# Miniprotein binders against q9bqp7: the designs that were tried, part 169

Target 1, 240 residues: q9bqp7
Amino acid sequence: VPQNWFPIFNPERSDKPNASDPSVPLKIPLQRNVIPSVTRVLQQTMTKQQVFLLERWKQRMILELGEDGFKEYTSNVFLQGKRFHEALESILSPQETLKERDENLLKSGYIESVQHILKDVSGVRALESAVQHETLNYIGLLDCVAEYQGKLCVIDWKTSEKPKPFIQSTFDNPLQVVAYMGAMNHDTNYSFQVQCGLIVVAYKDGSPAHPHFMDAELCSQYWTKWLLRLEEYTEKKKNQ
Short names: E, the ipSAE of ESMFold2; O, the ipSAE of OpenDDE; V2, 0.75 times the mean of E and O plus 0.25 times the DockQ between their complexes.

## First folded at step 18 (miniprotein)

Design Ju7 (at its last look DockQ between E and O 0.92; V2 from the best seeds 0.80)
Fold by OpenDDE base, look of step 19:
Structure Ju7 (fold): chain B 240 residues (1-240), chain A 102 residues (1-102)
Amino acid sequence: as target 1 above (240 residues)
Amino acid sequence: SPEEIKRRVIKLILEAYKYEDYGDYEKAAELLIRAVKLARELGNPKLLAAALFLLVEAFYEMGRYEEAAEVARELVEVAKKLGDKLMEDLARWMLEEIEEER
């Protein structure tokens, strides 16, 4: 049990999305400060088993590609992910705010992969927007807040070269999503609350993306795990 | 040639990865033992560390804990010499896990 329990949901916020479809999605800039990001917390609190698996993968990749080849591969993966998020932001943004859509950004296997998911996405409330949990003292940049099949979700878009049909195969992604949810639900910059999460795994070859829906109960379970990771991070930093 | 030996070591380790993916740890260990020998002869500590790293796993999965511990101890020393703190820490952790199974 976390020592510093804090609820994921804010009882002061109504569960009913105020039907004011914001004409424009929120985009709060991330402020660089001493406050740790969700990503930093998760990276610094990985289990030794997780570190082992990542190193095993890295060692194999370096042997296959060489050191320079592996650096190039990593750079390309990062670039592809960035372009995918930029393309999604462009697609999900209202037409009036659409800067010149680089048509080249839309021509990707990842975009093709998520088309069937995008059909079920509506009511976009935030895109690439910063969240801050003032009490728990962490920040994050969430990809998207929108309705998926009529349920308001924090949506996290992931790219993969390998199928991830199960939420368990998404590693710490569920923790990231609930961390963003909890922060948003208590961030004064947001007037609404989210109760659901969605992880979408997009594939490079254009095969149908896997949606991993997280209901309120599952989110609550992962929230407890997130709090434990945050406590571990905080303790490690005090000892440094 | 040293370059041919290097390629052979890499090939052996990559083949061992495939056998481990199939659960054939015995065959993986055989290949890795050969890779370790060749990497030592070549004097390539990076390849030696890579082979040792995977060999610890193979022995551990086979329940050969004494041999796993020996390889893990060697990996600690190789990683120290390389200045690879991550690998050193992992090797120490692997050693701890092996000792818990004894």
Scores: ipSAE 0.775, ipTM 0.954, lowest interface PAE 0.6, mean pLDDT 92
Fold by ESMFold2-Fast, scan of step 18:
Structure Ju7 (fold): chain B 240 residues (1-240), chain A 102 residues (1-102)
Amino acid sequence: as target 1 above (240 residues)
Amino acid sequence: SPEEIKRRVIKLILEAYKYEDYGDYEKAAELLIRAVKLARELGNPKLLAAALFLLVEAFYEMGRYEEAAEVARELVEVAKKLGDKLMEDLARWMLEEIEEER
C-alpha cells in the first residue's frame, strides 16, 4: 500500500502491432542524468537481510580468492554477462548477419542454455533500450521486448552459477522487470503496451535455462512492491 | 610466522562457512572461536571482523542469543575502528534481530 500509487498498465495502449510501429527494434540510448535508475533504486533499498546475504557471500569469496582474485572473478562475471547480452542482441536483431557467427555463438555455454527459449521468441520490438517513467521519475535500460509464446513480454536475460528453478530465487529481478514495464507503458518514445514479463536464467555449462514467466496479475503484484521500494528510495533522499 | 597464522585464520573461517552450508552451526562456532583468538593475537582487525561476523550467525542459528549478542557488540566496535560503516550497520541490525528473540 504505497502512498503515491500509479497504474502499471496504460489504458490508452494495446499490445497489438499497429502501422505506426517501427520495422526495426527500438534502441533508445540511456542518457546520463540525476534521475535514479531502477538498479540504483533497488540497490539503495535492499532489506537488511539482502545486504547481510550479499556481504556474507562477498566476505567468503574474498577469503577464498584474495582481494585481487575476487576483483578478477567479479570482472569476469560482469564481462561474461555483458558478452551474453551482446550476443543475444545480435541474434535477435533482424539487421545482423549471423550466418558465419552462428556456429561460434551456439558453442557458448550461456547461448546453448537459452536455445530452447529463443525458439519461442519472435516479434522483437526493442533491444537494449532506455525507458523513463515521466511521472514517477525513474529510468532504466531494458534488455528486450518481444513476443514469448505469443505474448508481448519485457524479457530480462540473467546468468547464474547456481540453479534458480523458482521465481523467488531471482530476488529483485521481478521488480526490475515490472519497473521497466511500467516505465515503457508510460514513456512517450513507445506506443505499445506490455503486460507480461519473462526472466530467463542461463547457465554457463549449457544446461537448459529456467524461464520465469510473469502474467499480468503477477506483474501487478510485483508492481505494488516496486512502488514501495521507489517510495522508500525517495524518502531516504529527502531525509539526507 | 604472521603469514602462516593469517593463512590458518582464513582456513578456519572458510571451513566454518562449509559447516554452515550443511547446517552444522555447532562445529562452525568451534572453528570460529579459534579463528577469533588467532586473529586477535595476530592483531588483524579485518580478519577478526570476518570471524566475528560469521560467529554471530552461528550462535544465532543455535539459539545461543546471549553469546550472539556479546559477539555482535564486539563486531560493532571492531567495525567502528576499521571505519567499515557497512559492517557496523549490519552488526547493529544483527543485535536488533537477536534482541527480538530474547
Scores: ipSAE 0.752, ipTM 0.950, lowest interface PAE 0.5, mean pLDDT 88
Fold by ESMFold2, look of step 19:
Structure Ju7 (fold): chain B 240 residues (1-240), chain A 102 residues (1-102)
Amino acid sequence: as target 1 above (240 residues)
Amino acid sequence: SPEEIKRRVIKLILEAYKYEDYGDYEKAAELLIRAVKLARELGNPKLLAAALFLLVEAFYEMGRYEEAAEVARELVEVAKKLGDKLMEDLARWMLEEIEEER
């Protein structure tokens, strides 16, 4: 139970986009400032168990690949993730033409993996867009806001080498989604709000991606967990 | 040769990881005890820390808490010599978890 509870939804906003809104997706630039990002909060509030599991995995990888091999591996994973997000932004942009797409970005098992999901995505409202929770004072950069099977969602695209058929195997990703949702719903740059979330886990080999839909009730459950992480971060910062 | 011993230590630790994947902590500990011995002979504190780290988990999961605590205490000291603050913090946390079980 967080000591400073705050609602994820804004009662002063419609749960649907205004029909007169621009047809071009919002892309609010991320501003450098003192307030923490969602990813920084999550990284700095990992449990000792999470840190142990990550170090255990890292040590095993270093023994298998060598330090240089591990560095190359992690660099390639980050590059592939970056290229995946760039490709999705390009594909989902309404003013983008096929000529403007980088063909190397589209040559990815991850892009093949999400094709069946993209057919269910429409009504794109935001892409790679900054959000700020003006009361709780945190920022983020969300991947996408669009309709998925008729439901307006904050959509987070994730790459994975291992299948993640259940939402609980996506670790902190649900917290990231609801943190972006809460921030967007209380950000003056946005005239609408979102009540649902979607995590899409894409696979390097092109296997069908796993969608993890989060309805409003599930979002509220994870929102409480996010508030606890934010509170922990704030307390840690005070004692620093 | 020193290089051959180093490869042997790495192989033992990686084999122990595989046994731990399936919950066979007894076999993992057997391999890790050998890895620790060889890492000390080699004088390689980084490999020694890697072997000790996994051995703490193996003894803990077997309920051999006194042995887990001894290994964790050594890991703290080896991590300090390496300047590996993350490993030192993890070793102290593991020692705390072991004391909770006693």
Scores: ipSAE 0.746, ipTM 0.944, lowest interface PAE 0.6, mean pLDDT 87
ESMFold2 (binder alone), look of step 19: mean pLDDT 89; pTM 0.885

Design Ju8
Fold by ESMFold2-Fast, scan of step 18:
Structure Ju8 (fold): chain B 240 residues (1-240), chain A 102 residues (1-102)
Amino acid sequence: as target 1 above (240 residues)
Amino acid sequence: SPEEIKRRVIKLILEAYWYEDEGDYEKAAELLIRAVKLARELGNPKLLAAALFLLVEAFYEMGRYEEAAEVARELVEVAKKLGDKLMEDLARWMLEEIEEER
């Protein structure tokens, strides 16, 4: 149990969309700050087992590809992920004007992979939007907030070369999603309540993406784990 | 040549990764012991650390905790000399895990 418990859901907010909400999705810009990001908190509080597995993978890849080859591989993976997110923002944004390069990105295997998920996504409320939890002192940049099969979700788009059919296979992704959710629910830039999460793992070969839906109960369980990670981060920061 | 020996060490470690993927820790350890010897002769502490790192896991998975501990202690010292704080921290953690099994 975390020492500084705080609720993920805001009792002052509704999980129903406000009838007067604008049709244009929110895109609050991320401001550079000394306040830690969700990603930094998670990176700085990995378990020794998680660090071991990551280092084991990294060492093997460097031996296989060489230092330069590994650098090129990681750069390419990062670029593909960035392009995938840009393409999704373009697809889901009604104000976006498609350009030739955007059209080419829409034809990628990753975009083909998520087509069946996108058919169930509507009512987009936010895209590539900053969230801040003023009380818990962390920030993040979430991918998307929209209805998935009629439920308002924080949606996180992931790319993977290996199949990840189980939520346990997505590692810290559930923590990332609930961290964004809790921040948004308490951020004055937003007026609605999000109680569900969705992690979508897309595949380069166009194989159907795996959706990992998180209901309110599951989100609450991961929220407790996120609070413990945030507490660890805060303690490590004070002791360094 | 030193470059030829370096390539041979890398090949041995990579082959050991394949055997570990298949659960054959005995064969992995056999290859890694050879890689450690060659890395020491080459005087390449980075390759030595890489071989020792995987060898600790192989001995641990086989339940050979005394040997795992010896290798882990050497890895701590090699990592210190390299200034590799991450590897030093991992080697110390592996030692703690080994001690809990003993």
Scores: ipSAE 0.744, ipTM 0.946, lowest interface PAE 0.6, mean pLDDT 87

Design Ju9
Fold by ESMFold2-Fast, scan of step 18:
Structure Ju9 (fold): chain B 240 residues (1-240), chain A 102 residues (1-102)
Amino acid sequence: as target 1 above (240 residues)
Amino acid sequence: SPEEIKRRVIKLILEAYKYEDEGDYEKAAELLIRAVKLARELGNPKLLANALFLLVEAFYEMGRYEEAAEVARELVEVAKKLGDKLMEDLARWMLEEIEEER
């Protein structure tokens, strides 16, 4: 049980749109400061098992590809992920300037993979937008906030080379989603409440993406785990 | 040649990864013991560390905890000489996990 518990949901907010809501998706810029990001907290508090599995994977890949081949491989994976996110932001944005991005990016296998999910996405409220939890002191850059099958969700787009049909296979992704959710729900730049999450794992070969929907109960469970990771990060930073 | 021996060590380690994926830790250990010997003869501490790292896991999964501990202790020393703090920390953690089973 975390010592510094704080609720994920804000009782003063609604998930329903109101007259004060913006007509265009929000894109608050992420301003770097001393406040830790969600990704940094998660990276700095990986379990020994997670570190072991990551190092095991890296050692195997380096043997298979060589040092230079591994660097090129990881650079390409990063670039593919970045382009996938840029394509999704373009597709979901009503603004033409974003839709003017390289048309070839929209034809990737990853975009083909996610088409059936995109058909169920509407009411986009935020894209590539910064969130900050003023009370818990962390920041993040979320991918998307939109309705998925009628439910307002924080949506996180992921690429994977291996199938991930179970939410347990997505590692810390559920923690990342609820961290963004909790921050947004208490961020004065936003006026609405998000209670659901969606992790979408897309595949390069165009095979159907796996959606992992997280209802309010599941989000609350992962929120407790996120609070523990944040507390561990804060304690580790004190002991440096 | 040293380069041919290096390629053989790499092949042995990569085959061991595949056997571990299948849960065949006995076969993985057999290949890794050979890889360790060749890596030592080659004088390649990085390949040696990689083979030792997997060998600890293989012995642990087989319930051969004393052998796992011996290999983990060697991995700590090899990692220290390499200046690989991450591998050193992982080797120490694996040793702690092994001790808990005993």
Scores: ipSAE 0.728, ipTM 0.942, lowest interface PAE 0.7, mean pLDDT 88

Design Li1
Fold by ESMFold2-Fast, scan of step 18:
Structure Li1 (fold): chain B 240 residues (1-240), chain A 82 residues (1-82)
Amino acid sequence: as target 1 above (240 residues)
Amino acid sequence: SKIWVYVTITAPSPEELYEIVKRIMWLAWEHGGETIYVEIEGNEALILLTLPTEELAEKFAEEVRRLLEELGLRVTVTVERE
């Protein structure tokens, strides 16, 4: 699919701040259906090199932890990520929506790691919100849409125990971000235009998070790659 | 089709490691290639790259080996065929 037939940005949408106040950030629930999710598309279209790297990582972890230890480690990583996202949603939501149980969610190394990023985040428009690209027929659940250093971004919060100082360290995360962005820009549930992305990698030990800012040009480059992955997925589905 | 290249390096410090990784990514770009993935673990890095031709991939691999040997660092460069 050529990028010029399916642009990431919607020419019918305004990029100016909407002064018509949303009283609270949008949270559109994810509806399960036959339309593929961003994460499924990416998982089903990994290159043989990506598969090799994942198997290499898995074997290394099993050697280090044993099979039962690997299962426990993977479950704990998932749980930690879930709690991190819940804590961020609580922090970025209005105070009146915080639950008393959220107090424990706010005390983690990951939250400590991301403090310097949160200082630059404001104007939250959406949290844990579903997006659907109406023309390209894919769905996703994005973490956050907010201003980062004055620019409206799709923000994706990631946890990691190992350093990810380069955007290339984040695997398919840039593709995930632009897929959400393109979907939101063409989803009738939203009226604004997002042109930038931000991947924030938070660390378990509380060391400063690495922000990977994606300007409009970089988003367009990753959008072209996302369209190729989506085409590959669609072609696979037709043949099977 | 693209030629895949794996580079594994070990440096005495994370600061040195990050500088070498940046230099290798820049060298790949100069040879018409692209950095696909960078994995950092301690003072080791694995870099996955693509080059447009076998000739450019071999040239890139030789340049990387020469560079790290001059720096006195251990390196492994593997060029994969399709």
Scores: ipSAE 0.657, ipTM 0.875, lowest interface PAE 1.1, mean pLDDT 87

Design Li10
Fold by ESMFold2-Fast, scan of step 18:
Structure Li10 (fold): chain B 240 residues (1-240), chain A 82 residues (1-82)
Amino acid sequence: as target 1 above (240 residues)
Amino acid sequence: SKIWVYVTITAPSPEELYRIVKRIMRLAWEHGGETIYVEIEGNEALILLTLPTEELAEKFAEEVRRLLEELGLRVTVTVERE
């Protein structure tokens, strides 16, 4: 895939609010199909170095927790992340969920961690919404599209037990964000343009979350890398 | 092809660790390189980087070792080709 032929931003779209834009955040359901997801592409195209680091981490954790302990740990991390995303969707949505469930979700340390970020979030345009790049043939489910400090962003919420003070600490998360951005900008279900990204790393102990803002230039740089990963995925699929 | 470099450092505090990591990332950028991944664990960090040539990777590694030596801190810098 020629990278310069598939731009991340759509010249037919604007990031300015339109009077015809819906007041309720969009939530387009993810359709099951054979088109690969962003996470699938990233998982199938890890570099040798990424694989090495992942295996090193797994070995260390299994030595500390045992096989069953490791599975329980990873399952719990996944469930905590899911609950965190549900809580954020509830907080940012004008619609109410069940009060008992809302109370339990809102009490987490992760929610405490992101309070200072949430005060700068407004103008929510999409929540837990499916995106598809019609030309590049990939799909994804993004967490949130909203204004952060006045800039319309694809926002990705992450949970962590350990500090992630640098954007490079978030591994492939920048690629995930720009993949969603490029898809949304070229998805006929949406009419607006997103040019910025935000990765928010929330902490279990309630320590202040680390926001990693990605301006248009940085998003374009990561988009080029995402296109390479997508090309690698397509090539590997042909050679199977 | 790019040259891969692993840097592991330990600092007396998280604040000092973060400052040193930022300096190493800037140094890599100045040599035409890129920081791929940073892992933080207490007062220790692992930095995975790429440099465009073996010459630049070697120069970068030498400057990193010099920096940490001047700070009186232990460092491991491993240069390998992809």
Scores: ipSAE 0.651, ipTM 0.874, lowest interface PAE 1.2, mean pLDDT 87

Design Li11
Fold by ESMFold2-Fast, scan of step 18:
Structure Li11 (fold): chain B 240 residues (1-240), chain A 82 residues (1-82)
Amino acid sequence: as target 1 above (240 residues)
Amino acid sequence: SKIWVYVTITAPSPEELYEIVKRIMRLAWRHGGETIYVEIEGNEALILLTLPTEELAEKFAEEVRRLLEELGLRVTVTVERE
């Protein structure tokens, strides 16, 4: 399908705040259905080379930690990421009710890692909110939509134990961000335009997070690649 | 179709490693290639790239080897066949 038939940006929308826009961040729940999620599409259309590198890493980790140790490691990584996202939602939410749990989440090294990024984040418009591209038929759950250094961004928060100093270090994260962006720009539950993305990689030891800002041109380039992955996914399902 | 290339490098420090990775990515771009993935582990990096043709992939590989040779550092460049 030609990229011109499915643009990432909606020409009928503006990225500027409207007086009628909600003052409270949107949080639309993700409904379970047969429509594929962004993460599912990406997981099922990895390149052969990416699959081989992932499998190689997995086998090396199992060899080092054992099967039970590997399961514990991956479980801990998942839990740490979940807690990091919960802490960020709490920090960025205007409804600040201090629970003992919330106080403990705010003390993590990952939160220290992102402090310098958070200073430049304002005007939060959506948190942990569902998006759906009605014509391309995919769904997603985005982390955050807010202004970063004056630009309205889809922001994706990531945790990592190893440095991710290049955007190419973030695997399919740029595709994930633009997929959410394109969906939100064409989702009737939202009224604004997002043209920029931000991937923030936080570190457990509190070392400064790496921000990977994606301007409109870069987002358009990754959108073209996302459309190809979506097409691959669709063809793969037809051939099953 | 694209030609896949793997580059593995080792450097004495993260700062030197990052600079060399940037130079390799820029070199690929100059030959019409694209960097797909960069993995950093300690003082080592693995770079996965694509080049448009076998000729360009070979030229890229030779230029990468020359660059690392001049720096006195270890490098492995593998051009995927088939």
Scores: ipSAE 0.716, ipTM 0.895, lowest interface PAE 0.9, mean pLDDT 87

Design Li12 (at its last look DockQ between E and O 0.96; V2 from the best seeds 0.80)
Fold by ESMFold2-Fast, scan of step 18:
Structure Li12 (fold): chain B 240 residues (1-240), chain A 82 residues (1-82)
Amino acid sequence: as target 1 above (240 residues)
Amino acid sequence: SKIWVYVTITAPSPEELYEIVKRIMRLAWLHGGETIYVEIEGNEALILLTLPTEELAEKFAEEVRRLLEELGLRVTVTVERE
């Protein structure tokens, strides 16, 4: 069990909209400082087994593409992910007009991949918005908070070339989602409660995206694991 | 303190592969273990798991080998001792 346990959910908050909630989705800018980000904590606390699998993948890719080809490939993957997130923010923003949308961004295979998921998404509350946990001292930038099939979720959009049909295929992504959720639930910039997560894996070839829904119980289980990773990060930082 | 286990399997189709992966994950749970990561590539899967003891890891590995042998499929199970 983690030494510095803190609850993921805030019993004083509701997932229901109230009259004081803004009609436009929240977009709090991320302030960079000495407080670690969720992604940094996770990257700095990978297990030996995770490092082994990552290195194995890297070696296989370099053998196939060469060192320069590998660098180009990884840069393109990053750029495609960035464009995918920009397209989704545009699609989900209620203030967007057709003239302000980049049609090239809206026609990617990744966007085709998520069409069936987007049909079940409504009530967008936040897009590309910063979260901070003041007590646990970490920050993050979440992709989206919206209702998926009637449940308010922290939604994380991922791109992939290979199938990820199981939640266990997404590595630390469930930890990332619950870290954002716990921060948002205790961040004074937000007034609502999120108890569910959704990881959406979109495919470059337009194959149907895999949605990985996380109910409150599953989120609580991953939250305990996130607290352990955060504790490990803090101990490693003391030794630097 | 946990024991890490790698399972690599192949199946004739993605549908069969996914069903076998689910059965292996359930088997790990029955032995007190946890599935950490699943990698899918074509008709192959790599499953990374933890078991609470070496004894349970060995029992799990033997049950996985039995399952795949009964299905007539190839499997590699590697128990990583710490």
Scores: ipSAE 0.731, ipTM 0.898, lowest interface PAE 0.9, mean pLDDT 88
Fold by OpenDDE base, look of step 19:
Structure Li12 (fold): chain B 240 residues (1-240), chain A 82 residues (1-82)
Amino acid sequence: as target 1 above (240 residues)
Amino acid sequence: SKIWVYVTITAPSPEELYEIVKRIMRLAWLHGGETIYVEIEGNEALILLTLPTEELAEKFAEEVRRLLEELGLRVTVTVERE
């Protein structure tokens, strides 16, 4: 049980979108402060077993590609991910703000992969927007807040070359999603609340993406795990 | 303290693999455990899970080995001992 319990949901905020919500998605810039990011917290609090699995994967890839090949591969994966997020932001942005859609960005296997998910996405509230939890002292940059199949979600877009049919295949991504939810729900820059999460795993070959929907109950379970990771991080920093 | 268990499975098809993985995840849950991570590549899966006690981990391991052997599947179960 976390020592410093804090709720994921804010009872002072309505779950109903206020009619006053701007039609334009929010894009709050990330301020680089001394405040740790969600990603940093998760990376520094990985278990020995998680580290082992990542190292095993790395060693296997190096054996297959060589050290230089692996570096190139990693760089390419990063670039592909970035382009994918840029393409999604362009797709999900209002048409009036659409800079000339680089048609080349839209012609990817990853974009093809998520088409069936995008059909169920509506009511975009935020894109690439910073969140801050003032009480718990962490920040993050969320990909998207939108309605998925009529439910308001924090949506996290991921790219993969391997199938991830289970939410457990997404490693710490569920923790990232709930961390963003909890921060957003208590960030004064946002007037609304989210109760659901969605992880979408897009595939390079254009095969249908896997959506991992997280209802309020599942989000609450992962929230407890997130709080424990945050406490561990905080304790490690006090001892440094 | 949680006991960590690694399960590696090879199945004849991805579809069969997914069903077996689900079954193993359920078995872990029934033993009071939790699935932490699932890696899938082709017809192979690696499952990382935790169990509350060494005794439960060993029981789980035996049950998984028996089940998968009966199905004619390749399986490795490794219980991390402190």
Scores: ipSAE 0.826, ipTM 0.937, lowest interface PAE 0.5, mean pLDDT 92
Fold by ESMFold2, look of step 19:
Structure Li12 (fold): chain B 240 residues (1-240), chain A 82 residues (1-82)
Amino acid sequence: as target 1 above (240 residues)
Amino acid sequence: SKIWVYVTITAPSPEELYEIVKRIMRLAWLHGGETIYVEIEGNEALILLTLPTEELAEKFAEEVRRLLEELGLRVTVTVERE
């Protein structure tokens, strides 16, 4: 248990946001600062077992592809991830016109992969939007806040070439989702809050994406783990 | 301190693999453990888990080996000692 408990939900904030009929999704810009990002906290607080597995994966890829092949693979994965997120933001944005969209951006296996998920997504509240937890002092950039099957979720889109049928296959992504959720729920730039999370893993070959839904109870369990990681990070920085 | 356990299994198909992984994760939960990470590659899976005590980790490991032996499938279970 963390030394200092902090709630993931804001009791002073409604579960359902105040709404006006016309709206565009929020897109809060990410600012330069010294406050650590969610991903930096997670990267700096991995266990030695987790580090070992990631290094083992990296070494296997280098053996298969060679050093230069691995660099090319990594660059391509990053680029395809960027294009995937750009395509999803375009698809989900009401202010985008179909005429002005890059048609090559929409022609990908990853977009095909998520089509069955997108049918269940509605009520988009935020896209590619910064969050900050002023009390706990961390920042992040969330992908999407929208309803999934009637539940308002922080949605994180991931690309993968390997199957991830279990939430445990997504490594620290559940911690990332709940960290964003907790930050949003206490960020003055947002007037609403979110109790659920969704991780969507899309596949390059167009195979149906795997959704990993996180209800409020599961989010609270992962939130406790996030607080421990943040506490560990903070103690490391005090000693440096 | 928590006990780290690695399980590597091979199954005849990805579909059968996923069902066996679920059974192993449930066995870990029944022994007070937690599944930390699951890596899937073709017909193989690597499962990283924690168990609360060495005794429970050893019992879990024995039960996983017994389960896969009964199914006629290959398994490796490694319990970390510190």
Scores: ipSAE 0.664, ipTM 0.887, lowest interface PAE 1.1, mean pLDDT 87
ESMFold2 (binder alone), look of step 19: mean pLDDT 84; pTM 0.817

